# Designs tried in a protein design chat: VH-VL binders against q9umr5. Part 207

Target 1, 268 residues: q9umr5
Amino acid sequence: SYKPVIVVHGLFDSSYSFRHLLEYINETHPGTVVTVLDLFDGRESLRPLWEQVQGFREAVVPIMAKAPQGVHLICYSQGGLVCRALLSVMDDHNVDSFISLSSPQMGQYGDTDYLKWLFPTSMRSNLYRICYSPWGQEFSICNYWHDPHHDDLYLNASSFLALINGERDHPNATVWRKNFLRVGHLVLIGGPDDGVITPWQSSFFGFYDANETVLEMEEQLVYLRDSFGLKTLLARGAIVRCPMAGISHTAWHSNRTLYETCIEPWLS

## First folded at step 8 (VH-VL)

Design z66 (framework fv_nofazinlimab)
Fold by OpenDDE, second read of step 9:
Structure z66 (fold): chain C 268 residues (1-268), chain A 122 residues (1-122), chain B 112 residues (1-112)
Amino acid sequence: as target 1 above (268 residues)
Amino acid sequence: QVQLVQSGAEVKKPGSSVKVSCKASGGTFSDYAISWVRQAPGQGLEYLGYIIPIFGTANYNEKFKGRVTITADKSTSTAYMELSSLRSEDTAVYYCARTQYDILTGYDFDYWGQGTMVTVSS
Amino acid sequence: DVVMTQSPLSLPVTLGQPASISCRSSQSLVYSHGNTFLNWFQQRPGQSPRRLIYKVSNRDSGVPDRFSGSGSGTDFTLKISRVEAEDVGVYYCMQGTHWPYTFGQGTKLEIK
């Protein structure tokens, strides 16, 4: 039998978005128990990510308990960060494949239509004033805002991304790293035509330096310091990178070719 | 039962300003945006702008050249639209609408106020 | 600004017959991330507008299934499979992709 699949949605999303993915899984892996978690849907996805992590934890624990052979996680967009944090705080998770589907794993610093709508009076370069304020971190979007020009503010004010990345020292860093390293495989999916994740390389733990030059995962401090286990995972062959062009952000979970190429191989 | 209740009709002189209120009830004010749309008598709909109360950010149709100001008071769940330098052409019914905009699911303008008639005449 | 052009502007319909309204945008309404923000509104006489369809083809709660939206890119259609008396009013398409958001001229649906 196939291992159960747990799906976590992204920002302003819901379980409905994954109807095609469910169809694909049922067709290619019949009998698979797929659970799309309908928590923090729509506007509720703006809740602090730690709150979401707690909620999703409560939902996945029973599923994992019933699946002693392990489970797979498919986590889309913001959900990918939720899942990474989830795996960091759970010392007893049994996740075989963690599939990060177009997730801003290294944060967001985009100048997209998405941001322009939400912050019409604030340019990308000024969003740090909101996101790194005391009230800004009450919103999920700000929890993974990563301004490369205000690294000091990011490191000190980010209550989520900086912590799960181990970029700021905290007493749980070692344990979280240990927990995260329990994953069998980390499957990173994303692409240049996403249009939302900025830079799109963030889905692969790439990100801007102070000059807004995109550096790869292996050039990041979190990797070099192995702060949460990326270097270790890579060394043991546990990281899979699956870039794909021609896919917009809202199509990652509904593209058949993407599914067959990047997702299906890891659902066995 | 979400409701948007707008302030009463206004009669204004050219060159003056009008401020219309929109009070939301039955939902979480901070979780939504408030849009303002107007409709001249016998005419179509025109978008003025919107505010995201949770962030305090607003966007305006540049057609109005800075004459529109949209604000929100989270404590009272009330949004405001102020239009200055009024002209006869500004005579219209002004609507507020709750919007649940997002780039993934798209949910906007699900509830509307009853409208506020603003008449500009000398 | 994006111009939304509706056709027809006047739509006399016999009760029980289908109706169709076209909406064309001056440029593509497809967002960079793939979504298309095209809404349809109904405004009955003396009432505030009411959203019927969002994101091209999604019906709002309480909207009868006789209403349907379709289209892509720059061409969109609102269809009413069987017109009822309560459907009398003006219908507007609205694009929410490009700022500033803009409405069509409106289509006045009347019963013959």
Scores: ipSAE 0.076, ipTM 0.659, lowest interface PAE 3.9, mean pLDDT 91
Fold by ESMFold2-Fast, scan of step 8:
Structure z66 (fold): chain C 268 residues (1-268), chain A 122 residues (1-122), chain B 112 residues (1-112)
Amino acid sequence: as target 1 above (268 residues)
Amino acid sequence: QVQLVQSGAEVKKPGSSVKVSCKASGGTFSDYAISWVRQAPGQGLEYLGYIIPIFGTANYNEKFKGRVTITADKSTSTAYMELSSLRSEDTAVYYCARTQYDILTGYDFDYWGQGTMVTVSS
Amino acid sequence: DVVMTQSPLSLPVTLGQPASISCRSSQSLVYSHGNTFLNWFQQRPGQSPRRLIYKVSNRDSGVPDRFSGSGSGTDFTLKISRVEAEDVGVYYCMQGTHWPYTFGQGTKLEIK
């Protein structure tokens, strides 16, 4: 039968948002056990990402233990970063397909209504002043805030993203890389009409340089140095890139064509 | 003008609990953290913990974990510090103070409440 | 915990003369490149503490320019160029770089 699927939601989101995704999976892979994790919903999604990783880890351990043939992860938006960390910190994960659904894998540098609610007077150009403080690092959004005009501050202050991407040294980096490399497939999904993830190429490990010119994954130091295994995965044929135009940020989990093209082929 | 106004003095018996309030005015309550600091008579300042009102997250100095609880009510722009299992050593003035980390300006403890005297006596 | 050590703890000073208070931390207070969260507070008798200096050397709004802060890493100084009667009180250094936040013992400034 089909491997079970674990779904991890995004910022200010909940398990309720995945009704359509569950419908699609049931249609194409009937009998699949799908668990949408009901943790860190709504405002709780603002809690530090390392705290979220611990909570989600506790939830996924029994699911993985019951599935010796492996599991699939579908991780949406901010949830994709949680799943990145899970794959690195778990010495015994059995994830086959990790499907990253419009997640800011190299970070975020863009204005959103969520940021205006949290920091009413902030703009993307000045948010680094708060995000790269100890106080700012208590908010999940600041854990992956990547200001390309203050890359030195990002590298020194990021308590999460810079570490899991191997952009800054960490004692556990070798073990995290070994664990991450056990993944069967890394399926990257995103597109230019998302409207929230900025730059949208962050979903494919591309990001802005200091002039806000996007450099793709293969031009990133983390790829060239193979800091957590991207170059090794690409050489193994384990990275799938599935960009799609015409999809807004809140529609990635409810578009049938997207599902059929980018997700369905990787569910076994 | 940003102002932090605290509740009045308390006299408590050993083993009881006390709850001190800190009402904020003049700024956006959710834009900063509220810290709690105490000072025993004739002694120095000791940090208890803070709350980030935006999502209700509190963090405590290990010395007080299990006895101190810090909460916030955004509808009234009020933070609370509750200390349980009171001992005579808890006799002190308790202060609330605002913390807003801006790495260029550093708005740590820029405004303080007037203090609340808590006396623990039998 | 980071230990903050102040010297002197008692500082008698003549009106109009300079005063200097040292603060040393058991660990470096540099948080990120170029940022050090070291603050100085003044507590006048019967009053709440008032922030004088933030991030080592930045004077708070309304604080007279006779107050100045300096230092780096683990060694910091608060200077008053000409002490006035209103300066009587206890002065505390405080670090906000490492959890939990910690204060020095306090320096009591008195007029001779």
Scores: ipSAE 0.021, ipTM 0.544, lowest interface PAE 7.1, mean pLDDT 89

Design z67 (framework fv_nofazinlimab)
Fold by ESMFold2-Fast, scan of step 8:
Structure z67 (fold): chain C 268 residues (1-268), chain A 123 residues (1-123), chain B 112 residues (1-112)
Amino acid sequence: as target 1 above (268 residues)
Amino acid sequence: QVQLVQSGAEVKKPGSSVKVSCKASGGTFSDYAISWVRQAPGQGLEYLGYIIPIFGTANYNEKFKGRVTITADKSTSTAYMELSSLRSEDTAVYYCARTQYDILTGYSDFDYWGQGTMVTVSS
Amino acid sequence: DVVMTQSPLSLPVTLGQPASISCRSSQSLVYSHGNTYLNWFQQRPGQSPRRLIYKVSNRDSGVPDRFSGSGSGTDFTLKISRVEAEDVGVYYCMQGTHWPYTFGQGTKLEIK
């Protein structure tokens, strides 16, 4: 009688990454129907995030329709941003727990192996030249690139993250906020040893200021203005923060202690 | 010095497919995007899509999505545009063109063009 | 799709005189960060298009200073200060701000 679980993968990823997670769920919540969505796998994960949101929405609608008691989302890395947008654009979602597993909720500003593979001649300080162009915004990683030294360019050029975070105005913002607020629980997971998500506090809605000093969620304008409902959710007791040290980016979905501490309690 | 050299003219029957090549020389192929543009006889220019070789990804104008496929082979510095289910209105000169992004300028769009490939669709 | 409208479509000019081509877009071409991706291309008879101007007013290397671009928002102009015989051809404006990228209908410049 457990609610179904929908899993959304990350950048250059596929359903195979979640084999351990599925094993853990089966052990603690036997009979749970877990659907790992095999959309935008591998290089297709580079497609614009709004395109991914539409594709995942089409896959998620029939699953939610068959589960009137509600569903849970587990959304990993970039997938957490897809799930953020799904919860905002769907007027009728029935998500209970949204479990965001090391996702760059306020964006990314860091040199990683993924970034160097995509842009071998670019450093994080120069990537804004590509990402904040019309061409760059056709790639998922640029949709959440958040250069704290060019915040004006981010606010104006981001076709995805700045809009879903309410950092830039959008005609649908009021409806997106109303839809997002229907979520039962927002479970945020991340940690200092991730090594990919930079700053790691982005997984908890913290981010760099112009001096690269991390400001936590409660100091962010999006929280203070309650732009998409974070302050309201926190006041309801609906936000869960679960930081854990010692876990690298590719290990969040395969660590048993992390599962038992941060995920298992929210899979009703 | 960058040059884009395209394959030769094609005559195709309705319902068939055509694949046009665009070979880049004089620069690093992976450092830019290749776009495809067509021009029907006596008409203006129409954009089909692009590929960015370093990402291995392509994007298409919705008008052609499902019929056009753009690919790249980095080992030969060649981009390809394949158009299927050909109709008489697909008769056009097809051009490839370059868009360059770099860390200093950030933008250079359609700065070099291929010589064009005439595709005629007739029965 | 953004509609690009050029005028005139036919431009007969006397050799040595100035010529001007207008381009209007159905919506603003100012990209989010302030840049305007409006380009001008020249297509001589039997040749591929050649870019003359990028980002409204920047001339490509090798393009004579007779050519200049100006404008903002939705209204743009390409000017040739002194038309030469080699300038004969069709001129296209093109926007790269909004997907999909679109071109004007073209302006045919001919010597009288």
Scores: ipSAE 0.015, ipTM 0.536, lowest interface PAE 6.5, mean pLDDT 88

Design z69 (framework fv_nofazinlimab)
Fold by ESMFold2-Fast, scan of step 8:
Structure z69 (fold): chain C 268 residues (1-268), chain A 123 residues (1-123), chain B 112 residues (1-112)
Amino acid sequence: as target 1 above (268 residues)
Amino acid sequence: QVQLVQSGAEVKKPGSSVKVSCKASGGTFSDYAISWVRQAPGQGLEYLGWIIPIFGTANYNEKFKGRVTITADKSTSTAYMELSSLRSEDTAVYYCARTQYDILTGYSDFDYWGQGTMVTVSS
Amino acid sequence: DVVMTQSPLSLPVTLGQPASISCRSSQSLVYSHGNTFLNWFQQRPGQSPRRLIYKVSNRDSGVPDRFSGSGSGTDFTLKISRVEAEDVGVYYCMQGTHWPYTFGQGTKLEIK
């Protein structure tokens, strides 16, 4: 009776990471068909985001077709950006709730443990030199690298995030906006103790200005221009914000209190 | 100074595999991609693929699909290129080269090359 | 794949005279932020290739100023203002804008 749930994992992740989430859903909504997509696992998660979008698109089409009542998406970390693009490129998606678990929706700019592991000798201030090159854009993490001190380079070089956010013009922008607006609910989840997503407010469409001061969603040009529909969704009452302290990046999909507070209410 | 040092020449029979190494020194191994290029005797250059050691992620020219594998060991600053199901047409000098783009200085691709490894495939 | 076409393929030249090599790409090599990733390499007999020029016209450190690169979009030229004996070898253009990266056929420069 419950709508099916499709789960999209994040960077260096796989379907196994969601075993606790599956248990929670089964306890509160028994009989829910949950599909955790087993694509772009582990190091394959570094493939360009547009390549991942195409692969996930092919996987979700038959699931959505079998569920005319609609589906829910739960998309974790980098997976939230994949789901953003899926909702824009699919003319016929039937997504009710899009639940974004600590995803860098406005981009990433931080010296986190993940970044230090990927680039041990590079500082966040220097990563733009690699990411905004042609071969840097062949890596998912560079597709959403958003250096607030080199905004001109980000706007010109980003092959993914600047386009999906409407920060740079694209021929398909109007169609992408129309498709995205078909979503029933946009549920944004994140928090200050994440430790990876920098700034953490990126999960709520906030981001750094040139002085590294965080401006919230309603102060972003993306929102003010309604580039892909955030202002329209908020006016419709379709945006849900659920911040929670005390949760580290790898724990969003395995915290029972988080699930009961922020996820469970949106799984009809 | 940056230097790429490759393993020695190999003579292989058809159907076997060869694994060539490329050890980097003098630069920050984790900040570069390592590319592999080959050159048949008297012929031009042909691109095989690349690896970014810090990610362990490799991309291959589709022409070599299923036959080439590029790996890296960050602890020894060494990249490897393995080519399987060898044929006479695979006889070539195999080069590793550093691939880095610096948008401020503007240079990219193949600023340093290894000395080359001759791979001969004959019966 | 982007096809890189060089001309001439054989270039006999007299010492002290200028030499010019053309390279044409089947697609524009301009990247979205305006940079053009067109490189020129020299391979002397028995040696590994050495990069001479990067991003169309920028000379690598240690490369003599008698070497220059020019061009835009799909048409590029490498010029040697005064050929010296040490310049004997094969010259390759290479594009790094589109995957997979591709090289021209090579131009063999020989002294007459």
Scores: ipSAE 0.038, ipTM 0.561, lowest interface PAE 6.0, mean pLDDT 88

Design z7 (framework fv_nofazinlimab)
Fold by ESMFold2-Fast, scan of step 8:
Structure z7 (fold): chain C 268 residues (1-268), chain A 123 residues (1-123), chain B 112 residues (1-112)
Amino acid sequence: as target 1 above (268 residues)
Amino acid sequence: QVQLVQSGAEVKKPGSSVKVSCKASGGTFSDYAISWVRQAPGQGLEYLGYIIPIFGTTNYNEKFKGRVTITADKSTSTAYMELSSLRSEDTAVYYCARTQYDILTGYSDFDYWGQGTMVTVSS
Amino acid sequence: DVVMTQSPLSLPVTLGQPASISCRSSQSLVYSHGNTFLNWFQQRPGQSPRRLIYKVSNRDSGVPDRFSGSGSGTDFTLKISRVEAEDVGVYYCMQGTHWPYTFGQGTKLEIK
């Protein structure tokens, strides 16, 4: 039989968005138990990411306990950051494949049409004033705002991303790293036509330097210092990179070719 | 069923201000953006601005900047539109309308409208 | 601001006949994903506007299938395949792609 699959949605999203993904899994791996978590739907997806991590943790514990052979995670957009933290805070997770669908793993820094609805008068250069306030950090989207021109503010104010990436010290960092390293495979998916995740290479742990030049994962200090285990996972052969052009942000979970190429091989 | 219920008609003098309310019922107020649109008698529709209540974030049409203020009270699920320095040209029916906000698509769909509030500016 | 131009502004039509309203924008309404935020509203006499169509061609719940929307870029059309008496009213197109959001001037549909 196939390992159970747990799906974690993104910002302003819900379980309904994954109906095509469930259809694909049923076709290729019939009998797979797929649980799409109906937590933090719609507006609740704006709650602080640590609050979401705690809620999702409570939901995944009984699923993992019933599957001694392991489970797979498919985590979309913001949900990929929730899953990153879950794997770090859980001392006993049994996740085989962690499949990250276009998630801003190194953060977000972009002026897109879509983001302007929340912050219509703010350019990306000015959003740090809102996000790096105590008030701003009560919202999930600000928990992963990463302004490359205000790295000092990001390191000091980020209550979530800087901590899970090991960019700022935390008492639990060693335990979080040990827990994360138990994952079987880290499958990273994203692409240049996403249109929301900026830079799109953030889905592959690449990000802007102070000149807005994208540096790939292997050039990041978090990788070089092996802060949460990326270098160890890569050396183990556990990191899979699956970039695909032509896919917009809301289509990652409903594109058959993407599913067959990037997701299907990692569901056992 | 979701309803948007607006305050009653107002008659105001030039130079005064008016504050129109829009109370949402039947749904979660913070899930949505609330837009304000006006229509002068026998004329077309003109967009004033919107609020996203969860952030208190507002955006105003430049034509009305400095005179329009949109606010929201999440505890009563009520949005407000205040227009100051009223002129006879501001005589219109003012509508609130709900939009399903989707940050990924930037979607603004005006799926529910209030009944309208007639504001008459005369001396 | 994006100018939305409707034609015709007055549309007398015989019951049971088709009707068509054009809407042209002064610049493209396409977002980077190919999403196009073009809506059509109906306003019956004495009533609030009601959305008929969103994102060019998607029909709202409860809207009869005789209403359809089409178009791309800067050119859009609302079609009514068989006009009924209840369709009397003013029809507006609206763009939500560029700030500030703007409406067409309106097309008054009347029965001959």
Scores: ipSAE 0.013, ipTM 0.529, lowest interface PAE 7.6, mean pLDDT 88

